# VHH binders against q8wuj3r1227to1361: the designs that were tried, part 9

Target 1, 135 residues: q8wuj3r1227to1361
Amino acid sequence: NDFAYIEVDGKKYPSSEDGIQVVVIDGNQGRVVSHTSFRNSILQGIPWQLFNYVATIPDNSIVLMASKGRYVSRGPWTRVLEKLGADRGLKLKEQMAFVGFKGSFRPIWVTLDTEDHKAKIFQVVPIPVVKKKKL
Key: E = the ipSAE of ESMFold2; O = the ipSAE of OpenDDE; V2 = 0.75 times the mean of E and O plus 0.25 times the DockQ between their complexes.

## First folded at step 7 (VHH; framework vhh_7ubx_2)

Design g1 (at its last look DockQ between E and O 0.13; V2 from the best seeds 0.00; counts 0 for: pae E 9.1 > 2, grease 28.7 > 24.2, SAP .698 > .668, placed apart)
Fold by ESMFold2, look of step 7:
Structure g1 (fold): chain B 135 residues (1-135), chain A 118 residues (1-118)
Amino acid sequence: as target 1 above (135 residues)
Amino acid sequence: QVQLVESGGGLVQPGGSLRLSCAASGFTFSSYWMTWVRQAPGKGPEWIATIYSGGDTYRDDSTKGRFTISRDNAKNTLYLQMTSLKPEDTALYYCARGTDYWSPFDYRGPGTQVTVSS
């Protein structure tokens, strides 16, 4: 299950179910403050749970997302990526990895990787160090 | 004004079938994804199925294929075909229009009651 995971400063956050794993990091000190998963059944049927979760994320937070499984990167929930700094009108493939930001500006390190079989980001950011998903 | 009105509920015996309808008006129905949700007394809302504007459907696996969502864009109507009904399916069933706003339940119908009992 380590093929769908998020790693931050050497600690892995694996996904156990098909869906989206979300890790939130405080942008001031670089500490992980939240780790939450959203099952695909929730993403496709009750996407407001993800929308409400994202709305409660404090400003100046780094937000990491990684997909696991098929048919996850579809539907209205994917619009949340634009709220976290992804380009408007983005086109997702079956797999995605994302480094985003909750705040009033868009950092240059906001990154989306999306492909049909594999998505990964490996990146060191100024504060904190954030390692990316590997599939 | 957006309006969603459910119908087709009622009292049925275990093992029975119902088809729920959701009549839509006040918006371009064919352009929106639509969802069925149920809520039993004392429980939170439970997702059943979603159908997108392109016709793709997703459903909760807990129903094991007993429920089928469909839509008829010419009639502005969303359907839920339910079969092999069980007492645990007793709930208020309502449809909702999909949105990318933070409050996706802002446009839902009043619901239709389904009661499954002997």
Scores: ipSAE 0.006, ipTM 0.267, lowest interface PAE 9.1, mean pLDDT 75
Fold by OpenDDE, look of step 7:
Structure g1 (fold): chain B 135 residues (1-135), chain A 118 residues (1-118)
Amino acid sequence: as target 1 above (135 residues)
Amino acid sequence: QVQLVESGGGLVQPGGSLRLSCAASGFTFSSYWMTWVRQAPGKGPEWIATIYSGGDTYRDDSTKGRFTISRDNAKNTLYLQMTSLKPEDTALYYCARGTDYWSPFDYRGPGTQVTVSS
């Protein structure tokens, strides 16, 4: 049984591999734009694949991560978590759920959880209101 | 204290070659992955290549055919051999410990300037 998993709008995103699962959500529209997974061997051996993937994630994205299987050890790949808003002192757990943000995007309706093994977002991503200057 | 010092930069014509060096001290060099990163004016840091402690290398595709990363653990030195240089390669080149190319200012040297111009 998988302890950590990602579900968005009732759709579960399973992973068959040990490692980290990633789901990317557009912060403005609330839509899933991409998802993938990285095996432990990839994270430890060739982390540049994860780096490249994260680099392609647009700003103003919500990034969901969940671990599966064996313990994922700290390594160079964990810098991704920091890039996405995690503290450097973040402790990795055997089963991890993580919510991060790309760029300077920090919605007030999402709390970055650095201690729990579970994260749940209850709110629908709001469509940003563009205020026009009144002339 | 961790210290990295780059050298070998300079002015070179298009099509030329240049070899950068990075002298490391204050840590067990052979135990760490090392990375070259560059930053051009008005642009963000760009990852070039990483070499693992065991010698395996991974490189960005844009420079993969022209740039080669290597290391000499006995000398605590990291190298970047550049060939077929282009004006677009003009940048400040940094040596960094690990693969933290998003935060190249952590555990990196002051950089060495490479300018490619006719």
Scores: ipSAE 0.015, ipTM 0.317, lowest interface PAE 7.0, mean pLDDT 80
ESMFold2 (binder alone), look of step 7: mean pLDDT 80; pTM 0.803

Design g2 (at its last look DockQ between E and O 0.04; V2 from the best seeds 0.00; counts 0 for: pae E 11.7 > 2, grease 28.5 > 24.2, SAP .681 > .668, placed apart)
Fold by ESMFold2, look of step 7:
Order: sequence, then structure tokens, then C-alpha cells
Structure g2 (fold): chain B 135 residues (1-135), chain A 118 residues (1-118)
Amino acid sequence: as target 1 above (135 residues)
Amino acid sequence: QVQLVESGGGLVQPGGSLRLSCAASGFTFSSYWMTWVRQAPGKGPEWIATIYSGGDTYRDDSTKGRFTISRDNAKNTLYLQMTSLKPEDTALYYCARGTKYWSPFDYRGPGTQVTVSS
């Protein structure tokens, strides 16, 4: 009954089980290169699978995440969000949606929406992703 | 030098209780989140529970209601209270300190053996 998905350029990536869904997009070409889910048992404790997955994401990648069902909203795994550009110390509520970035800078479009009943982000991201110089 | 030393393990009968301790030194204990993990021979590590620096706790659902993590920041000590022990709880129990974004912990102790048998 929890209908959660990630949509990229009109293609839907539906959730498979309670936890977190992840879609990775190449920041140079704008193509989806990975779609993976992490069930709650992986998010609890020491989430080797998630940490290894994030470590292997190529730099200059857009990383989309969305919760499905009652996900584990606390724990060491949430540090991944900070690695991908979320503000430090952010507390997740019962639902989340996230547009993040794997790279050496934080684009202005990095966004986290977390609420008790719903979380939703609609975002247009410039491709290729580049670091914008200050005036 | 960061050091974590577990104690309180041993041989107990099914249904028994133990309290494991993890003595920490060489760092500001109150600033770190801490975790208990167990591992039986031939199996991978199994997460038990985590306690954050602010006191919030999380634990694996399979041990729900039987294991409680706590900490005493004044004594630099992490605890795991175990009750209603079962033979399947037999394992090496160790504590770990959490820190970096990619790693859930950067130091762990040598562990204390818990054996639940008749």
C-alpha cells in the first residue's frame, strides 16, 4: 500500500521492499546507471552493502533516494546522506526523498524532504553537472 | 591510543542473563556512537545494537525485548544487558566505536565470548 518510486525523465523506478530505494545518474550524460534497494535489515547495524555501494558510485553522479514503507530512519547508514550533500545533524522523519551528489562539491540543487506522512521532490538538474564559479 | 576492552562473557544456561561491558579509553567516549556486534565461528558479523552520543538506541528486531544497550559516559563504559539467553546467542561479542561517513566504526575490541549451553 505504500506506493513509493523514483522517476527520472519519465521512467519510473518502483520500490521493491521496505527500506530505501536508490537511483544513480551519471552527471555528465544524464543516464541512469544503477537502481538498487536496501531493505531494513541492511540499514540496521553495520550496513556494509550500502557503504560499499556508495563508495563505488563514480564521482560526478547524481544520487536519488526515496523511502518505502516504514524504513529505518536512524542509524549509522544515515551518514551516507551527509556524504552525498545533506546537512549534518539532519533528523529523518517517517518518510524521505533525497536528491544528492557524489563529488567534491555540493551543488545548490541538493535537496532532502523528510516528513511524517509524505516526502516528495520534483527537481530539474543541469547536465553536465559542473562546479559554478563565484562572481 | 584508542582501546576498547569487553568483559562479562562466559558460560550460561538457556534462559540466563548476562551484562556485557566495554571499557573505553584514549578518546572522548561521550562524543561517539557505539555499537555491539556478535560473530559465531563460520558466520559473518551480526549487528546487535547501536547507541548514539545523545542516548538514542537502535537494536536488531531478532533480539527485541531481550537485549538492551546502554552507556555510562562518566565511567567511559558501554553495556549490553542480555536476558532470556538462547543457544543461538552463542558468539563472540565485541563493541565498536563509530565515526566516519563511509565506515560505521573505526575501532573495535577483541571481544568477549558468550556461550549458552546446557
Scores: ipSAE 0.006, ipTM 0.200, lowest interface PAE 11.7, mean pLDDT 75
Fold by OpenDDE, look of step 7:
Structure g2 (fold): chain B 135 residues (1-135), chain A 118 residues (1-118)
Amino acid sequence: as target 1 above (135 residues)
Amino acid sequence: QVQLVESGGGLVQPGGSLRLSCAASGFTFSSYWMTWVRQAPGKGPEWIATIYSGGDTYRDDSTKGRFTISRDNAKNTLYLQMTSLKPEDTALYYCARGTKYWSPFDYRGPGTQVTVSS
């Protein structure tokens, strides 16, 4: 049912609504510090909720994002991806798995697997995984 | 039939100004958020600005301060006021209707060419 999801230390962070799910991990401790989700209507109608949320994320945080549902409204909210380290012009697919970073923090022990299938965090930090399932 | 038609493009010198217009028809213009994008030769599409139905605007930082998006719902027209134009602003500029799909836009016009050159 869920094509993309976030799992950290064996704990899944599901979302009940179509939209974007966000999990924030402390880059030093590797612990989840917060998580939330944004419905499509929120992303499109009041994107500042996402902007405000992201603004409160401390530097040196790893930000995991996953989409739920087939469609998410593309709009100004996507700018947050660039802020978190995405290349400009990033093509969003129906199912998204994304790893971003707050601030200049860019650890080499965080990587996405081939074809954006999943993201892994290694080393001293507990291994969270953003997985994208195939239909 | 949904239709978007851009106009106002042309050749301008660096530092100049230009106002683009987009005439919309075939849908309830006032109910949709609208977007300006551009594409330079050899480059991918670049988002410039979006304006929501209520008038709230969001803009790319690279053009923020120089470009202003606005709309006139009574005229079904979207505008892009460009100032302090630079050679790197040379591109085909598109008006696009927002969409709830992952695809960038469901409809866009054929575009209007903006060329900034001395």
Scores: ipSAE 0.019, ipTM 0.260, lowest interface PAE 7.3, mean pLDDT 80
ESMFold2 (binder alone), look of step 7: mean pLDDT 80; pTM 0.800

Design g3 (at its last look DockQ between E and O 0.14; V2 from the best seeds 0.00; counts 0 for: pae E 12.0 > 2, grease 25 > 24.2, placed apart)
Fold by OpenDDE, look of step 7:
Structure g3 (fold): chain B 135 residues (1-135), chain A 118 residues (1-118)
Amino acid sequence: as target 1 above (135 residues)
Amino acid sequence: QVQLVESGGGLVQPGGSLRLSCAASGFTFSSYWMTWVRQAPGKGPEWIATIYSGGSTYRDDSTKGRFTISRDNAKNTLYLQMTSLKPEDTALYYCARGTSYWSPFDYRGPGTQVTVSS
């Protein structure tokens, strides 16, 4: 059972395995820079694989996460959600969609709208304006 | 000095069973989670199972039905019971010590060879 999936700019990022799907978006450019997945057994048994991956994500990134397949059980791996901005009291649902942020980057143009079986992520990535200073 | 020493490996026929042991010394064994990993020739390390200090176990689905991880804190020993062995289980098997949920293993033994062949 696929409970959730991630689609960015019309491109789907599927996972053939149960667990967590992760997609990383550059907060400035709005482009996908990386994507991966972690099986439930990996999340529980060797969570540092997820931790190491998240550690390599650049600041000012938007991190999309979705659960697929079997129920993803709570464990030490969920600490990464807190690192990405989740409240400690976040309830892990059978169908999970999560938007996190790397570093102190918290853009207000990112919104997660959740329905019973749908999660919609809305974003309008601003074009960076470089102001030239006269020396 | 932290030391991990694996034993129990050997040659076994397909369908056979082996029990691996890992003798730990030089640290408070009961305070650490322990893990079995294996590495076959030409392949990267493969995680098998982890057992935490409280006794909770987590296993890879590929071997979950055949392999069982356990520990005896009184003996400072980690075990891996293997059943229904297959040729693809042929590998060098390591025990490894964890430090924290945020860090990889900091110590492992030299390994014990398991060879499954008819």
Scores: ipSAE 0.029, ipTM 0.422, lowest interface PAE 2.9, mean pLDDT 83
Fold by ESMFold2, look of step 7:
Structure g3 (fold): chain B 135 residues (1-135), chain A 118 residues (1-118)
Amino acid sequence: as target 1 above (135 residues)
Amino acid sequence: QVQLVESGGGLVQPGGSLRLSCAASGFTFSSYWMTWVRQAPGKGPEWIATIYSGGSTYRDDSTKGRFTISRDNAKNTLYLQMTSLKPEDTALYYCARGTSYWSPFDYRGPGTQVTVSS
């Protein structure tokens, strides 16, 4: 069915509209600082509202996304996923779940799951998020 | 001095075909994703198709595969092949450059008019 949510430390963040849900977590302290949805009308064409929102996310933020219902799975908006650490040239299917990061590096836990039937990610993220140095 | 210039529009009968071109200059064309958008009188802009730098393409379902986006990086040119044209395809068609700056489609051309009428 059309059941979709994002859960952070036991708290669920549901969405009421088809499109994508976004939850932003501060990578220094692990607190949820934003929850919003982008309906299909925003995702179609040139989705300036989504691009502006992502541009305002602070560096060192964990960014969670999940699809709700029949979402727009293609178009320029999907470039946002690459900025948040997804592989370049990605192809979304009818469902997606994503754990990403806004910052100057790509953590190893960045994950995209996209399938036609069901997409789900269960992930533990170390807090604070730090870049490992190579010796 | 980024410049995008569309061409190939015109008057065509229903069921006909056109190929639109978008000539690019002033930037490394092969490094950017490119998109086609149309705008009919009295309507907002409608996304048609996007092609990424690696060649992957995405098209809006409403054209039902009648439109094909492509690029020729050697000629710095973006294309839209249109077939089985319908009167509702009448619009101004323009190309736009995608960016890596969170400012999508910073540059767009003036457009080329496509009119489908019997």
Scores: ipSAE 0.005, ipTM 0.185, lowest interface PAE 12.0, mean pLDDT 75
ESMFold2 (binder alone), look of step 7: mean pLDDT 80; pTM 0.798

Design g4 (at its last look DockQ between E and O 0.01; V2 from the best seeds 0.00; counts 0 for: pae E 11.6 > 2, grease 24.3 > 24.2, SAP .718 > .668, placed apart)
Fold by ESMFold2, look of step 7:
Structure g4 (fold): chain B 135 residues (1-135), chain A 118 residues (1-118)
Amino acid sequence: as target 1 above (135 residues)
Amino acid sequence: QVQLVESGGGLVQPGGSLRLSCAASGFTFSSYWMHWVRQAPGKGPEWIATIYSGGDTYRDDSTKGRFTISRDNAKNTLYLQMTSLKPEDTALYYCARGTSYWSPFDYRGPGTQVTVSS
């Protein structure tokens, strides 16, 4: 199966090219502020377009990513996942889905799912996003 | 001053091998991600491989295991062993430093030309 989309509050954000798609949600108001994709040719090179895009994401933003088709699953671009809260040293498989966060803390709902056959995340995120004290 | 200087390029016949070197100075080499990138005429830059001081390596699968990245932290030197070279591998090859976990490459060398022909 080659279904790939991101859904936020009932609205779907599809991707037509192999690679990754990204949706950015403002963590204060919960509205989608950006939807874009990065095709494999961008992911394979020096991925300045992706790095610059992530650098300009406002703090306190929820960042959703999903793979489409046979995406580039290795290389320097994958460092953006760690910037957005993924565990270090994880190896991506043939599919991935990710709920991440750009900001000064790591929410407990940050999640990466990567599998050879499917990757899917269903997540409810509290809005506004605030730092949770460890109890 | 950070400096990266590549060497080892040249003209080689198809099926041949080359070992590229990148001499690093002006920074704590062992603390950084290091990368090899190539650029063929008329094409954008193409990432080849990366290595961190812990020895983890990442490579583009288009080389199908023909290229191996390595480093010698005692000599401040990064290497790319290339085997079974093809005309499609003709490009300027350069090394680049990764400045941190969250940063793009911040320094690169002038590159060394690899030409596979004849």
Scores: ipSAE 0.005, ipTM 0.202, lowest interface PAE 11.6, mean pLDDT 75
Fold by OpenDDE, look of step 7:
Structure g4 (fold): chain B 135 residues (1-135), chain A 118 residues (1-118)
Amino acid sequence: as target 1 above (135 residues)
Amino acid sequence: QVQLVESGGGLVQPGGSLRLSCAASGFTFSSYWMHWVRQAPGKGPEWIATIYSGGDTYRDDSTKGRFTISRDNAKNTLYLQMTSLKPEDTALYYCARGTSYWSPFDYRGPGTQVTVSS
């Protein structure tokens, strides 16, 4: 089965569990402060576990999520994505790599690269890695 | 190819207003999140506001109430209405494209200079 993994500044955070992997980055320090995972059965059956976990994440945090295994179906758990800044009309993918933000925090030094079921995030200071177009 | 071109910057007095525009081309504008960011000399970049494909907006608290982000999908244009401008708002202002909730930014324009001075 295909799965996504999270790599932050060259460091991988793998998960052995099917479901959603969560990696939390401190927005002030730009370092990973915690990581966990939620199995598909937990997401669908007792989504409040994810809700409670996300609620405990401090504001000014960057929250990375990656799916592992089979497609995770939409359910009440997906509301946390909206809480973390996802568009209300977002569509779930079979392989997901999501970058969310706790609170109103929106750091522009965050760059996510998703290729072949992997999520790669880099901190770029002072200017984020974006493709700048010139006239 | 993806292009973003900011315009509308200039010199304004404190308390003045300015409307920035960002002309987008080379992609389906209406499908993307768009952002405004700025960078003053000697300072790091600062996020201002985001507007999602669905129309929802998010803004930084420091400029909230003074700056308003909007978009015209028919014109492939992003706007930033600035009011009650302050000297500390002096900066190069960029519009940036957000690919999706998976990535905050991928493209940005060359920027338009906003200078607030008496």
Scores: ipSAE 0.014, ipTM 0.252, lowest interface PAE 8.7, mean pLDDT 81
ESMFold2 (binder alone), look of step 7: mean pLDDT 81; pTM 0.805

Design g5 (at its last look DockQ between E and O 0.24; V2 from the best seeds 0.00; counts 0 for: pae E 11.6 > 2, grease 24.9 > 24.2)
Fold by OpenDDE, look of step 7:
Structure g5 (fold): chain B 135 residues (1-135), chain A 118 residues (1-118)
Amino acid sequence: as target 1 above (135 residues)
Amino acid sequence: QVQLVESGGGLVQPGGSLRLSCAASGFTFSSYWMTWVRQAPGKGPEWIATIYSGGDTYRDDSTKGRFTISRDNAKNTLYLQMTSLKPEDTALYYCARGTSYWSPYDYRGPGTQVTVSS
C-alpha cells in the first residue's frame, strides 16, 4: 500500500522502488520540470547521485519529495533536505512527505498540511506579470 | 601518489565464489570510505557497495545477499567477497576511493576481470 505519493495537476508520479521520489516544479510557471526516484540503497551508499540531481535543480523551484516502502533512517543523504529548507531537527517518518525550495525562494502560497496518515500540499502559483516601462 | 590495485578476479563457474582484494597506497586509507563498482561490456558502471571509515557498510540490493564488502585498515586493503556468482556478474570490478558525501570517488584502480561462465 503506497501511503505517500506525488500527484500534480491530476497526474500521478509513481515510483516502483523503495526510497525517495522527487518532483520538481517551476516556481514561476507551476509546471513540473523534472522527476526521479532514488532507491534506499542509493541514498545510503552513493548519496552524491541525489546531491548532483538537486544541484541541477534551478533556483526558484519547488521540490516535492515522498517516501515509499521501507524507509532508511537519517544519513548523509538527509543533508539535502536541509539544503532545501528543512530544519536540522526534522524527524523522518517511515512515510514522508516533504516540500522544499531551491535557493532563497520561499513562496507563501505553498502550504503543507500534514496529518499522521495524510499530507496535503496546497499550491496556487501566480503568473508573473512583467510591467514594461513606457519610454 | 594515490594508488589502488585490484586482484583476485578470474574465471569461475556459476555458483562459485571469489574474493577480490584492493591494495591501497599513497593516502591514509583508514580516513576514506571505499567503494566497489563494476562495469560489464556494453553497460554503464554499476555500484556494488561502499564501506565507510567507521566500518558501516552499504550495498546495492541486487547483490546484497551474495556480496560482502569489508576492509582491513592495518593492511590498507579493501575486500569484496562474492558468493553464488552468476553469469550476469561478469564484469570488470573496480576499487574506488571516496572523497566526501557530496561527491563521488576521485580515484579508482585499473580493475580486475571477473568472468562467470559454465
Scores: ipSAE 0.178, ipTM 0.563, lowest interface PAE 1.6, mean pLDDT 84
Fold by ESMFold2, look of step 7:
Structure g5 (fold): chain B 135 residues (1-135), chain A 118 residues (1-118)
Amino acid sequence: as target 1 above (135 residues)
Amino acid sequence: QVQLVESGGGLVQPGGSLRLSCAASGFTFSSYWMTWVRQAPGKGPEWIATIYSGGDTYRDDSTKGRFTISRDNAKNTLYLQMTSLKPEDTALYYCARGTSYWSPYDYRGPGTQVTVSS
């Protein structure tokens, strides 16, 4: 059966609650430094827990997100995606997967996939993460 | 200067109703999302409901069906209609102006006390 999860270098990080799953990877060494989830009640209104969590993510970090079940796809929490490199004015559908970055630049590999039935990203991110001038 | 002033609190019996108001000044009210938050003594802030500039509302599931947020942009006023009040709703209720997601609000009022007691 298809379950929502995030996989990093062969290690799976499963999702247990409707909402979003977040995995943070250090962009210098490629190590996973955090895995957490935010259920729908956190994503509504003023998602203080999510905002505080993202604010404490170290600079130069790869941030992976994936939806589980029927998540809250609107609201102020979605601004987090823009600050992690998603295009401004994004419109989330019933499922999402996201590879983002917290840092002073926006890597070209920042990717959002959002669709009604399935969202999936497979991507290799260069480590250490460095600024590139051209595609 | 941004200013938010809440009113409409007071003592009410269990099962009763109250309508809280938040008068806003010093900014373009219609352009901001607005939020109600409450804080009981000795506890942290608890989110109640948010209304966006376009009128969409979001509320915490624990109060679903009892509390309704609304706004009147012509009067620069935010409202919280509370029904079926319970003793656990006793708290200081305040409104807040929404900002960027890194700082979920930057201004709040002094609050209005709601006390639900037999």
Scores: ipSAE 0.005, ipTM 0.195, lowest interface PAE 11.6, mean pLDDT 74
ESMFold2 (binder alone), look of step 7: mean pLDDT 80; pTM 0.801

Design g6 (at its last look DockQ between E and O 0.01; V2 from the best seeds 0.00; counts 0 for: pae E 10.8 > 2, grease 27.3 > 24.2, placed apart)
Fold by ESMFold2, look of step 7:
Structure g6 (fold): chain B 135 residues (1-135), chain A 118 residues (1-118)
Amino acid sequence: as target 1 above (135 residues)
Amino acid sequence: QVQLVESGGGLVQPGGSLRLSCAASGFTFSSYWMTWVRQAPGKGPEWIATIYSGGKTYRDDSTKGRFTISRDNAKNTLYLQMTSLKPEDTALYYCARGSGYWSPFDYRGPGTQVTVSS
């Protein structure tokens, strides 16, 4: 079964709907401030709900995404991943998991895993999120 | 001055039909993609359908094909044909103009109320 979920500090955010799940964490205090899901019908075409949601995410926010089931892996919605730190031109496969960041810099822990069968990320993120000093 | 004005809402019994209109002015209507959105009390905005300037349409599957978006560029008017209405369709319906890739709409109308009840 497709038991996709996002877990933050021991709390799970599951979804029963095919599509993507999104959890937003405040990068200053590490608190989950938003969770929602976007069905495939929203991801088709020009997905205004997703675009507006991402545009309203505060700067300095950690953004987690995970696919559930057979999601729409192509189309304009995938550009939000680039806004959140993913490499440009990446091709999504049948499953995806993403740890991204909304802000003025790209942390080194930004990670996209996309595979045909499963995608999984485990990540520890330092709080508060700050621009890495060069050493 | 960009203006969008919706009309055609009202009270209707379950199973009924309505056709919503969105009159556009102050811009070249035929050059913009247009969108219908609804918002029920206590809920966030819900996308219904989008139509490109060339006529290609996209719609949310949650309405099970009961809603059809169309446009008449000669009349600067966007339409939403609603059929088989259910109480869950009760919401404020408004149209929006697309402005670009990352700002999916920059103008919306005040909306027209659709209420479906016995």
Scores: ipSAE 0.005, ipTM 0.172, lowest interface PAE 10.8, mean pLDDT 75
Fold by OpenDDE, look of step 7:
Structure g6 (fold): chain B 135 residues (1-135), chain A 118 residues (1-118)
Amino acid sequence: as target 1 above (135 residues)
Amino acid sequence: QVQLVESGGGLVQPGGSLRLSCAASGFTFSSYWMTWVRQAPGKGPEWIATIYSGGKTYRDDSTKGRFTISRDNAKNTLYLQMTSLKPEDTALYYCARGSGYWSPFDYRGPGTQVTVSS
């Protein structure tokens, strides 16, 4: 069982590899425009691949990220999280979900619903869901 | 239980200033992003500004020259200092909590009314 995964409009975007799964959503249309994954070794060894990918993400995008397995401590790659709106105090975990935004875009129609053992993110059009489940 | 309670709203003349407060309780305030949003009559909700736990801020360009977001973690309070108020700033202003892991809001207060009128 994966702790965190991404689902958009009923479509799941799992990753079979340890690392980070990324799904990019158009902030206006709510459609998925791209998705990819980065292995832990890539994140640590050659973070420029992630940097380049994020640089190509259009402004006004919602960026969903989910981790699988252990990803290492803070490094150059984690600056991407800050770029996407993460607090520098964000705690990295082995399994986590993250919602970021490209540019100054901050849609208020994105709502987080949390429970003791899971978290869900909802939006109005269409509804992407990032789920974090307790193992 | 998580609670957010806004205060400081009221009637003010154009060009005036107003300081909103948001009292937070039921969670570790200092660990969360906090955000101000507003909704004017006949308009959709608008994002104003977000402040991180460490004080870093993001602000909407339309109001960043006039509005300033700040926080006092010791008092569990979020602030919005508004200056040079305009009639179009008339709205219900909400305080919202962000997650340490998620950018979206999971809680907001009932709001405080700000009315700018001659």
Scores: ipSAE 0.009, ipTM 0.296, lowest interface PAE 8.6, mean pLDDT 80
ESMFold2 (binder alone), look of step 7: mean pLDDT 81; pTM 0.812

## First folded at step 9 (VHH)

Design p1 (framework vhh_7ubx_2)
Fold by ESMFold2-Fast, scan of step 9:
Structure p1 (fold): chain B 135 residues (1-135), chain A 118 residues (1-118)
Amino acid sequence: as target 1 above (135 residues)
Amino acid sequence: QVQLVESGGGLVQPGGSLRLSCAASGFTFSSYWMTWVRQAPGKGPEWIATIYSGGSTYRDDSTKGRFTISRDNAKNTLYLQMTSLKPEDTALYYCARGLSYWSPFDYRGPGTQVTVSS
């Protein structure tokens, strides 16, 4: 069987369900604050649910995603990822993995891997993501 | 005017159950998707569940075995049935309306507090 998981600081967040797995991390302290999954559906789609979920994520959050099995990637799917720092106009393949950020800028570590067979990312994110400057 | 008003929260012991309600007014409830979100003190919002106008649901993996979202379009009411409650479920629970699957939440309720302790 195929598998998907998201790992944060040695802790794995796997899902047994097909679709998109999502982990949200507080960008100030690096704490995982949410782990969710969105079931795959050709008729209903996932982007709508994901778009709404992304709207609830606070600014200064790190958002990790990974696909498992088949998922619906039709239409403006990349608009969901664009809100988290992905480049505009990207097209998703059979699988995807994503390290994104909810905020007013795009950190250099924002990464999307999308491939037909297997997608994977290993990334190091400095915490806090937003450093306060005195000047 | 659009209004969302949550109710049904309160103090409950670990292992207990609660049913939350969200009364909607000022819009055609049946035409919108609805969502339950919670926020614990000092934490960001956590998505719990979304329900489409037709009744299809999607739920957070960590709570999907214990929480069920449902709606009654005739009564303009959204529900969250919570079972086997744990201390970590302590949070402000609020409902939110989605204009469409490509739009963010446009309205949220003020929330209802759930406290799980002995």
Scores: ipSAE 0.006, ipTM 0.141, lowest interface PAE 11.9, mean pLDDT 76

